# Designs tried in a protein design chat: VHH binders against q9y6x5. Part 34

Target 1, 379 residues: q9y6x5
Amino acid sequence: LPPKLLLVSFDGFRADYLKNYEFPHLQNFIKEGVLVEHVKNVFITKTFPNHYSIVTGLYEESHGIVANSMYDAVTKKHFSDSNDKDPFWWNEAVPIWVTNQLQENRSSAAAMWPGTDVPIHDTISSYFMNYNSSVSFEERLNNITMWLNNSNPPVTFATLYWEEPDASGHKYGPEDKENMSRVLKKIDDLIGDLVQRLKMLGLWENLNVIITSDHGMTQCSQDRLINLDSCIDHSYYTLIDLSPVAAILPKINRTEVYNKLKNCSPHMNVYLKEDIPNRFYYQHNDRIQPIILVADEGWTIVLNESSQKLGDHGYDNSLPSMHPFLAAHGPAFHKGYKHSTINIVDIYPMMCHILGLKPHPNNGTFGHTKCLLVDQWCI

## First folded at step 20 (VHH)

Design hd14
Fold by ESMFold2, look of step 20:
Structure hd14 (fold): chain B 379 residues (1-379), chain A 118 residues (1-118)
Amino acid sequence: as target 1 above (379 residues)
Amino acid sequence: EVQLVESGGGVVQPGRSLRLSCAASGFTVSDNWMSWVRQAPGKGLEWIGDIYYGGSRFYNPSLKSLVTISRDDSTNTLYLQMNSLRAEDTAIYYCAKGKDYTRAFDIWGKGTLVTVSS
């Protein structure tokens, strides 16, 4: 039978939540499979970029989804969470579901993974749900399992996306133990639903399942605001994205805008595009603006003096608070193995290996994930 | 002591609705996957539907439009709402506790009889 893979994301699931909260269902999943304790994600540590990095194996500069809010200077097009369906934005890479369903006798299914309702290279996921955050986990799970169970050609690659704990992490902050405990307990129960349903349908033993996330979450506060209006007049720039990585398109000489910003706050780094640290792999795309502002962990860039944000992400990808985890179970994976860290871009070549797909050129290293897989020497 | 006790059965006219209850003791309903099953006179067991740990629900396709499963965590009670009852819905109705990560049930209620007549 062809190998099958279900890729699941719980948005904003910080790696250390596993140590600080109770997850009986997820821990049972891990006990029978593998755990990667920290996944080093890509800069900027935002939702759209990191979900696309998982499925393409590429840094943001290479796949072109460089933020949740973007502007392309050549075409004058805008991208946002409410305006994300133009294939123009997605076409700089080929996500794994496209490669998968172009194989003979294979299809792909998606329950709301970013990009799966877009015809990327004129190819949309074979089965998909249009994104709608009001659709319950129950309905997403029902659709994905129906497609895995009942499709011709068979669904061999499927994705499932859920908005929590990211939404609650923003609302309460990751350090609100009472509210986050309730939220994370609900997520663990939904993982239980996933596993129980797969077992009920007879899918569990022959399906590879990856449960992961795109980024973590850090605590914010009203005491840690960077008021951009105190440093520079709005008339000197166009704001493409604000916090914690501001994307600044100068309306006047770029060096003049830089000079107005460079001493704005000791809690913010100001980069000309050519000076962005090489370790970010965040320079070589026209969608990256001429100046970016990178707030220190827990600091919020604002245009006014107040913020309602209690948790956020998007910060430097070296920060442990920005790192998610990865757990996996299935015939391709060892049982009871824990691994310290991988890069988020390493997930793509591993998934290609599991599915027997030739990976497109990418930034991942298959060798980093060999120890997770039963058919590989751990070298 | 671990037990499940169904109630709310009785005689009901065709076309009416009925809500069955299943009171659980000795364990927490929401920590388990739970099920409703029925047995009509002279027939085998028929699965009605399940509710899982996080509240995801799955139904027998032949009954899906006629039934709704719910639970109330504050009273540790599982419910079965049945609508547009027909004579063929006459059965003993059981609730059951599933065994984690299996397709098996490890605890059954004693059942409650529903008779749809007249």
Scores: ipSAE 0.726, ipTM 0.906, lowest interface PAE 1.2, mean pLDDT 94
Fold by ESMFold2, fold request of step 21:
Structure hd14 (fold): chain B 379 residues (1-379), chain A 118 residues (1-118)
Amino acid sequence: as target 1 above (379 residues)
Amino acid sequence: EVQLVESGGGVVQPGRSLRLSCAASGFTVSDNWMSWVRQAPGKGLEWIGDIYYGGSRFYNPSLKSLVTISRDDSTNTLYLQMNSLRAEDTAIYYCAKGKDYTRAFDIWGKGTLVTVSS
């Protein structure tokens, strides 16, 4: 029978939570499989961009989902968390579930992974849930396992997305050990539910399972605010995205707007698009605005001098606090192996290998993940 | 010692509701996956449903609309709510503790009898 893969994301799961909190179910999963201790994600370290990078193997400039809030100057279209269904935004890449379900005798299933309820290249996941954050983990798990177990043609690639610990990380901040311990214990219990259900259904032995995340979380503070209103009048620009990477569309001469912003704070870097550091791979897309502002870790860009966030993400992807982890178990993976780091874009070619799919052109390097796989030489 | 004690059984008339309790001692209910199973007179065991570590629940499709499993972690107690009872629901009702990551049960309660008179 064809190889099968379930890709699971727990949003905002910072890599060092594994060292600082107890995860008996996840540690049992890791013990019988593999762990990548740090995954270097893509800039900006936001939810939509990084989830799409996992499933396309592309940097944000290449797949076109460059932020959670975007504007396209040619079409005049806007993208946001509440306005994300126009295929226009997603069509600059082909995600793995599209490639998978176009193979003879294969289907794809999705429980809430970003983009899976959008017809990308006129193709929507074979089985999917419309995104609704009120749908319980229980219902998502039930649907995914039902589809993996009972579909014709068989579901060979499935995705499952959960909003925690990201939501709580924003609310409490990662340094709130009491609240985050409770939150992370619940996440570990849900991982236990996943594994127990897969075993009950007889899926566990022949299903490859990846448990990963899109980014981490850093502590914020009212003592670390950057007030744009102190540096530039609102009338000089349109704000496309605010924090921690602000996207600025000038209404007046671009150089004049840049000059008003460049010395606004020592805790913020101001880039003309052509001057964005090459290491970000964040320049070559029309959806990246002419000026971006990049706050230092833990700093918040504001307009009205207040923020209720205690944790945030979106910062420089070199920061360890922005890095998630990856764990995996299944017939394709070694048992009891720990690996230091991969790039998040490396996950896509690895998944294509596991599924026997020809990858589209991408930024991942298959060689970076070979040591995780039983069928590869680790040299 | 590790034990499960069901309670709340008795005689009920058809169409009524009943809630069964399962008190656990010697282990924590929420650290385990738990199950309800019943046995009608002269019949084999019939699985009712499970509740897992994180509270995910799965039911026998034939009973799904009639039953709800819950637990109270503060009292270490598992519950079975049964609605619209019929004479066919007359059975001994057991709670059971599952072995982690298996299909097997390692601890059973002694059961509580529910009689639905019609």
Scores: ipSAE 0.762, ipTM 0.914, lowest interface PAE 0.9, mean pLDDT 94
Fold by ESMFold2, fold request of step 21:
Structure hd14 (fold): chain B 379 residues (1-379), chain A 118 residues (1-118)
Amino acid sequence: as target 1 above (379 residues)
Amino acid sequence: EVQLVESGGGVVQPGRSLRLSCAASGFTVSDNWMSWVRQAPGKGLEWIGDIYYGGSRFYNPSLKSLVTISRDDSTNTLYLQMNSLRAEDTAIYYCAKGKDYTRAFDIWGKGTLVTVSS
């Protein structure tokens, strides 16, 4: 049988939720497999960039999905969560499902992972669902398991994406124990549904399963607003993205816009593109705007309005609140092993190893994940 | 003390609908995966469908258009809605509690008879 892998993301699942809430189904999954307690993700800590980093092993500057909202000055194209289907945005990298299905006698399947309904390098996932957030977990699970069980050529790489706990984390904030307990119990039940279904179909013993996330969530407050309109007239720039990392395209002299912003708030760092800290690996792509504004954790950049969000993400990737977890089970993985940390870009070369794929050039380090794998010596 | 009790069976005419109930005691239905199974006279057991922990439902393909499984967590009760009943739907209907992370059942109800005849 060829090696098979299912990659699952529960969006916005902060690593320390595992310590602070009860997850009987997920803990059973971990007990029989491996856990990475903290995954250091990429800056900016947003949904589209980090999901693409998982499947390409690349920093955002290298794969070209640098934010959830982007503008390309040469082509005049705009990217957003409602306008994400142009292959132009995705073609600066090759995601694992493309590499996988180009192998002989292999196909890929997708239940709504970002980019899987786009023909990247003229190649779209062999089986996929067009993105629609109204499609239930039950339907996503049914489609992905049917494809894993009944496809020719066989599906050897599959993905499943779910919008929670990110949506509720924004709505309630991670500190709302009552509401987040209810939300996270539901997610644990869905993990139970996943595992039970895989066992019922006879897929469990020969399928590698990774359950992970793209980022965490931090608490926001109406007391922690940065009013951009109090520092600069909106007519002096075009706003490409707002919070917590604002992307600013000057309409007047760039230095003049920078000088108006640099002392706007002690809770916001203002960077000319060439001055963005090297540790972010967030400089060398034309889609990164000439000026970015980086809010401190829990601060929200607004235009002279209140904010409706009680939780947010996108902050500095060194912040523990921005970090997800990774759990995995299957023939490739040890049983009952816990690992402290990896980088999110390390997931890609590990997945390529499991599937027997040659990885494209990437920023991951295979050695960081060796201790998770039964066929590797852990040193 | 752990028990499953089916009810709602009886004689119905072809083309009609029927709703079966399965009352659980000694455990919480929503903490478990649950199933409906039937046995026609002189036949083996036939799986109807399951409902899982998070509410995901999966059905026998031959019955999928005719049945709906649901549960009511406030009354700790599992339901089977059957529509457009046919003579071949005559059977004893059982609910069962699944054993976590297996294909096996560890608790069965006593069953309720449904007879479809004119």
Scores: ipSAE 0.760, ipTM 0.913, lowest interface PAE 0.9, mean pLDDT 94

Design hd14
Fold by OpenDDE, fold request of step 21:
Structure hd14 (fold): chain B 379 residues (1-379), chain A 118 residues (1-118)
Amino acid sequence: as target 1 above (379 residues)
Amino acid sequence: EVQLVESGGGVVQPGRSLRLSCAASGFTVSDNWMSWVRQAPGKGLEWIGDIYYGGSRFYNPSLKSLVTISRDDSTNTLYLQMNSLRAEDTAIYYCAKGKDYTRAFDIWGKGTLVTVSS
């Protein structure tokens, strides 16, 4: 039988949640599989970019999803969570589900994973759900497991996405132990649902399952605000994305805009596009605006409005608070093995290996995941 | 001390609805996956549906339109709502506690009889 892989994302699951809260279902999953304690995600540490990095193995500058909100100056198109269905935004890369879908006797399935309800390179998964946050986990789980079990050609790659604990992290902040405990318990229970369903259907033994996330969450506060209006008039620029990484499109001379912003706050770094640190791999794309502002951890960039978020993400990808985890189980993975760190782009070549797919050029390093795999040497 | 007790069964007319209860003792319903099964006279056991840890529910396709499983954490009780009952729904209905990550049951109730007749 061809290898099968289910990729699951719980949005905004910070890695250290595993140390600070109890996850009996997830821990059981880990016990029978592998754990990567920290996954260094890509900059910026936002949902759409990082989810696409997982399935492409590319930095954001390469796959073209450089933020949750984007603007293309040539076409004058906008990208946002409410406007993400144009293949224009996704076609700068080939996600793994497309690669898999194009194979003989294989098909892909998706439940709400970013980009999966869009034809990319004129290809869409044979089975997918249009994104709708109101759809229950039950329904998503039912569909994905049905497709994994009964499809022809067989589904060999599937994705499942869930919006928590990200939404709650934004609402309560990651330091709210009471509320986050409740939220994370629910997440663990859903993991239980997943495992139990797979067991019931007899899929568990032959299915590789990866549970991961796109980013973490940091605590924000009303006491840590950076008001751009105090530094520059709104008429001098267009805001493409706001916090914690603001994308600035100048309406006047770029240098003038830069000079007005460069000393706006000691808790914000201001970069001309060409001066963006190389370590971010966030420069070589036209969708990256001429000026970006990067707030320090826990600081929020605002306009003449107060922020209501108690948690946020998108910060420097070197910050531990931004890092998710990866757990995996299945015939491809060891049992009871824990690994310290990988890069999020490393997941793609690993998944390709598991599925027997030839990977597209990517930024991942397969060697970083060898210790997770039973057919590889861990040296 | 660990037990399941079904209730709510009885004689009902066709087309009527009935809600069965399953009271659990000695364990927490919401921390486990639970199931409803039934056995008609002279027939084998038939799976009705499950409710998992996070509340996800799965049903026998042949019965899906007629049944709803729910639970109340405060009372530690499992429920089976049945609608549009038919004569063929006559059976002993059992609730069961599942064994974690298996297809097996740890605990069974004694069952409650549902008779659908005019």
Scores: ipSAE 0.934, ipTM 0.973, lowest interface PAE 0.4, mean pLDDT 96
Fold by OpenDDE, look of step 20:
Structure hd14 (fold): chain B 379 residues (1-379), chain A 118 residues (1-118)
Amino acid sequence: as target 1 above (379 residues)
Amino acid sequence: EVQLVESGGGVVQPGRSLRLSCAASGFTVSDNWMSWVRQAPGKGLEWIGDIYYGGSRFYNPSLKSLVTISRDDSTNTLYLQMNSLRAEDTAIYYCAKGKDYTRAFDIWGKGTLVTVSS
């Protein structure tokens, strides 16, 4: 039988949560498997881009999901969380579930993972749920495990997505120990639910499971705001994406807009598209706007209205607060092994290896994950 | 010290509803996965459903439409709501505590009898 892999994402699970809170279920999962303590995600550190990077192995400039909100100047199309169903946005890459499903005697399943309810390259997951945040973890877990257990052709790749602790991180801020303790306990319990269900169905020993996240969370404050209206009239540009990385589409001369913004705040870097630092791998896509504003960690870019978020993400991907973790368990993985750091794009070639899939060209480095795998030589 | 005590059983007419309770002592229900099982006269044990650590619930497909499992963390009590009861639902109903990540139960209640009859 072909190997099976379940990829699970808890949105906004900051890596250092593992050090600052108790996770008995997750720790048990890690103890019997592997842990990557820090995963360097892609810039910008937002949900849609990073989830797509996980399943494509590509930087955002390459897979084309460059933000949660996008605008294409040629087609005049908009992308947002409420408008993400157009394959146009996704077709610049081939996600792993499509690759998997196109193989003989294999199928893919998905519960709420970004892009899984969209036909990409004219292929949609054999089993999927239309995104609905109101659907319980229970229902998602039930569907995923059912599909993994009773499908023909067999489901060999599945994704499971959950919106916490991201939502709570936004609401409470990651430094709210009281509220976040409660939230993270719930997350750990849900991990317990997952593991228990897999064991109860007899899937646990033969299923590879990856638990990861797309980004972390940084503490924000009303005392750390960058008001663009103080620097430039809003009639001079269109805001495509706001904070903490604002995408600016000038309505007047780009240079003039840039000059008005470049000194707006000591806590914000302003880049012309061609001057975006190479380390971000965030330049070579038409969907990246002419001017990008990057707020410092913990600073929020606002207009005349105040932000209601006490936590946010999307900042420089080198910041530890933006980093998620990766844990894995299954026949493909060692037991009791911990690794310091990988890049989020490295997950894709690893998953392809586990599943016996030929990877599409990607930005990941298989060598970075070799030590996690039992069938690889770790140097 | 550690025990489960079922209650709420009795005689009920067909079509009626019944809620069973399972009071736990000596351990926290929400820190464990719990199960309801039943045994009809002359039959083996039948699994009804589970509630896991985070509250995820899974049911016997044959009973799913008729039962709901819940818990109250404040009272450390497990519940089984049964609707549209039938004669074939006559059984002793047990609550049980799971043993960590294993499939085994380490604590059982003594059970409560439910008789469905006209």
Scores: ipSAE 0.890, ipTM 0.955, lowest interface PAE 0.4, mean pLDDT 96
Fold by OpenDDE, fold request of step 21:
Parts: C-alpha cells; sequence; structure tokens
Structure hd14 (fold): chain B 379 residues (1-379), chain A 118 residues (1-118)
C-alpha cells in the first residue's frame, strides 16, 4: 500500500504555547512521534503565504502568494480572503496535492486548506470542501477521514485546516492567559478528536500525520500605533496591504512617496522593493509592491482608524513570536524524538519523500528533516 | 465512585421523540469520549454514536438521521435525542465511557429500557 500523509494546520499556533500551556492530547501525540520545537516560517508571516510555502517548499517570492491581500498591476486583479479563487494567483507554483495526483494514480483530499478549492495548473484536489469558516471541525474531520478510508483511487495525501487559535489570538492577544488557556484547551481537545477518530477507523497505525501551523502571534496595543496619515496624504498612494507589513503603490513619484514615509516612525522600516533585505527572500516577484513598510514587533500600522486587534502576525520571520511548531506521528517518523528548528520550506521535501514523490524545485533542505525519519541516517 | 446512570426510558408510541440522559459521577464527561449503544431483544449490541473530547460527534450511518448526541458540561450529563421512533428501536439503551485512544469502553451504565409500541 502506498504511504499516506495527513497534514493538519491549526492557524496561528505559536510555538511557545507548548511550553506555557498544557496539551495532554498533543503531548501524547508527540510522545509517540516527533517534535520540532520551532519552525522558521517565511516572510511575510501571514496565513495564505505560509500555508502555500508548506505545500510547495518555496519562498513567497517564488510561489507568488506574497500576502493575504495582493494586487497585480498588469491585470489589475486583486487578491484577498474574499477573492482567492482565481487560479491566476496560485499558478506560479505546484502544490503537493497536485503533484500527488499527477505523478501517481492517487487522490488528494482537503478540508479548508488554502488553495485547495482552486484548480491549480488545471488540477484540483480530488476531494475538497469549499472554504467556509462556519463549517465545524466535526464536519471537516468526518469528511477527511471518510476520504482517507473509502476513496478510489486511494487518498494518499490529505489536508485539514482549522482557524484557531489565530482568530482568538487576534481577539484576546497572546498574553491573555485566561482566555488563551481556554482557547488552547479546545485546540488540544480537537487534537484528541482527530487521534480518537483515526483510531476508531483503524487508520492510525498506517497513516503519517503532521500537525503544524503557519505562524505565531504577537501582542499588540493601542499604545503602539503607526498612523500613516500623519506622514503622507492618501491621495499619493494606493494601499494594497496594511499591517504589519504595508504594501504601498505610489500614485506619484516613488521617491517622493518613499521620502515621506522613510521617517514616519522609529518603529517602522521602509524599503524600496530593491532594498528589501535578502534574508526575507521577498523581492523577486511583480506582486510585491514598489514600497513596503515593516512595523516592529507589536506595532500596528493604521490609517485614521485604530486597529482593534490585540494580537497580530506578519512580522519579521526571525522573531520567535512568529514561529509555529511541527509535530508528527506515523510509520515514517521516529518515536520520542525532538528537534530544535527547521525551516517551514523544509516540510515539502520531507512530505515528498514520505509519499514517494519527486519534488518540484524548491527552497527546502531535505537534510534538515532526516533525523525525524526512520529510514534516514541522522548526522 | 465512578458511575453512569441512564434515565428517560419508557414506553413511547411510534413517530414520537424521546431524550435519554446519562448522568456521570466520578469523572468529567467532557474530558472523555462517550458512547451510546443499544441492545434489542434477542440481538447483539449496536453502536449508536460517539461524542469526543472537543465535541465532535459520529453516528451509526443507519441511525444518523434519527439521533443526536449532546452533553452538558455544567451538569456532567450525556444526552441522546431520538426522533421518529419505530418499533425496531425498542431496546435497552446504554451510555458508556470510552477508553482513551481505543475502541474499548471503561465504564457502562445499567441501561434504560425504551419500548416503542402502538
Amino acid sequence: as target 1 above (379 residues)
Amino acid sequence: EVQLVESGGGVVQPGRSLRLSCAASGFTVSDNWMSWVRQAPGKGLEWIGDIYYGGSRFYNPSLKSLVTISRDDSTNTLYLQMNSLRAEDTAIYYCAKGKDYTRAFDIWGKGTLVTVSS
């Protein structure tokens, strides 16, 4: 039987939550499998870009999902969470579920993972749910396990996505111990649901399961705001994305716009596109706007209206607060092994290896995950 | 003392609805996965449905349209709502506490009899 892999994402699960809160179900999962304590995600540290990096092994500049909100100057198209169904945005890369279906006589399944309800390179997941945040975890879990169990050709790769603890992190802030404790308990219980369901169906022993996230969460405050309106008139630019990384499309001379913004706040770095630091791997794409503003950790870029979010993400990907974790269990993985750090793009070549797929060119390093795998030599 | 006590059973006419209760003591219902099973006269045990830790529910496909499982954390009680009852639904209904990450049960109630008769 071909290897099977279920990739699960709990959005906005900051890595250090594992150290600060109790997760009986997840801890049991880890005990029987492997843990990567920190996953360095890609810049910007947002939902759509990082989820696509997980399944492509590419930096954002390479796979083309460079933000949750994008604008293409040539086609005049816009991308957002409410407008993400155009294959135009996704076709700059090939996600693993497409590869899985094209390289082998196999099926892929997806429950709400970003991009899975879009035909990419004229291929859509064999089984998928249209994204709807109102759909319960129960329904998602039921569908994904049904597909894993009863599909023909068999589903060998599946994804499951859940919006928490990100939504709550935004609402309460990650420093709200009382509310976040409640939220994270619910997440752990859902992990329990997942494991229990897999056990009940007899899928557990032969299924590789990865539980991870796309980014962390930083505490924000009304006392840490950067008001762009104080620095530049709104008539001089179009705002494509706002906080904490603003994408600026100048309506006047770019240099003039830059000069008006460069000293706007001591807590914000302003970059011309060509001057974006190389370490971000966030330069070589036309969808990246001519000027980007990067707020310091915990600072929020606003216009005349203040943000109501108490937590946010999207900041420098070197910040620990932005890092998620990765846990895994299954025939491909060791038992009781912990690893310090990998890059989020490293997940893709690992998944390809597990599934026996030839990976597309990617930015991941398979060597970084060898110690997690039973069939590999660990240096 | 760890215990499950079912209640709400009785004689009911076909087409009617009935809600069964399962009161737990000695453990927390929401920290465990729970199940409803039934045994008709002269037949074996039949699984009805489960409710897991996070509240996910799964049902026997043959009964899914007729039953709903729920729980009340404040009262530590498990419920089985049954609708459109038929004669074939006559059985002793049991609630059970599941063993974590297994298909086995740790604790059973004594059961409550439901008789569907005209």
Scores: ipSAE 0.934, ipTM 0.973, lowest interface PAE 0.4, mean pLDDT 96

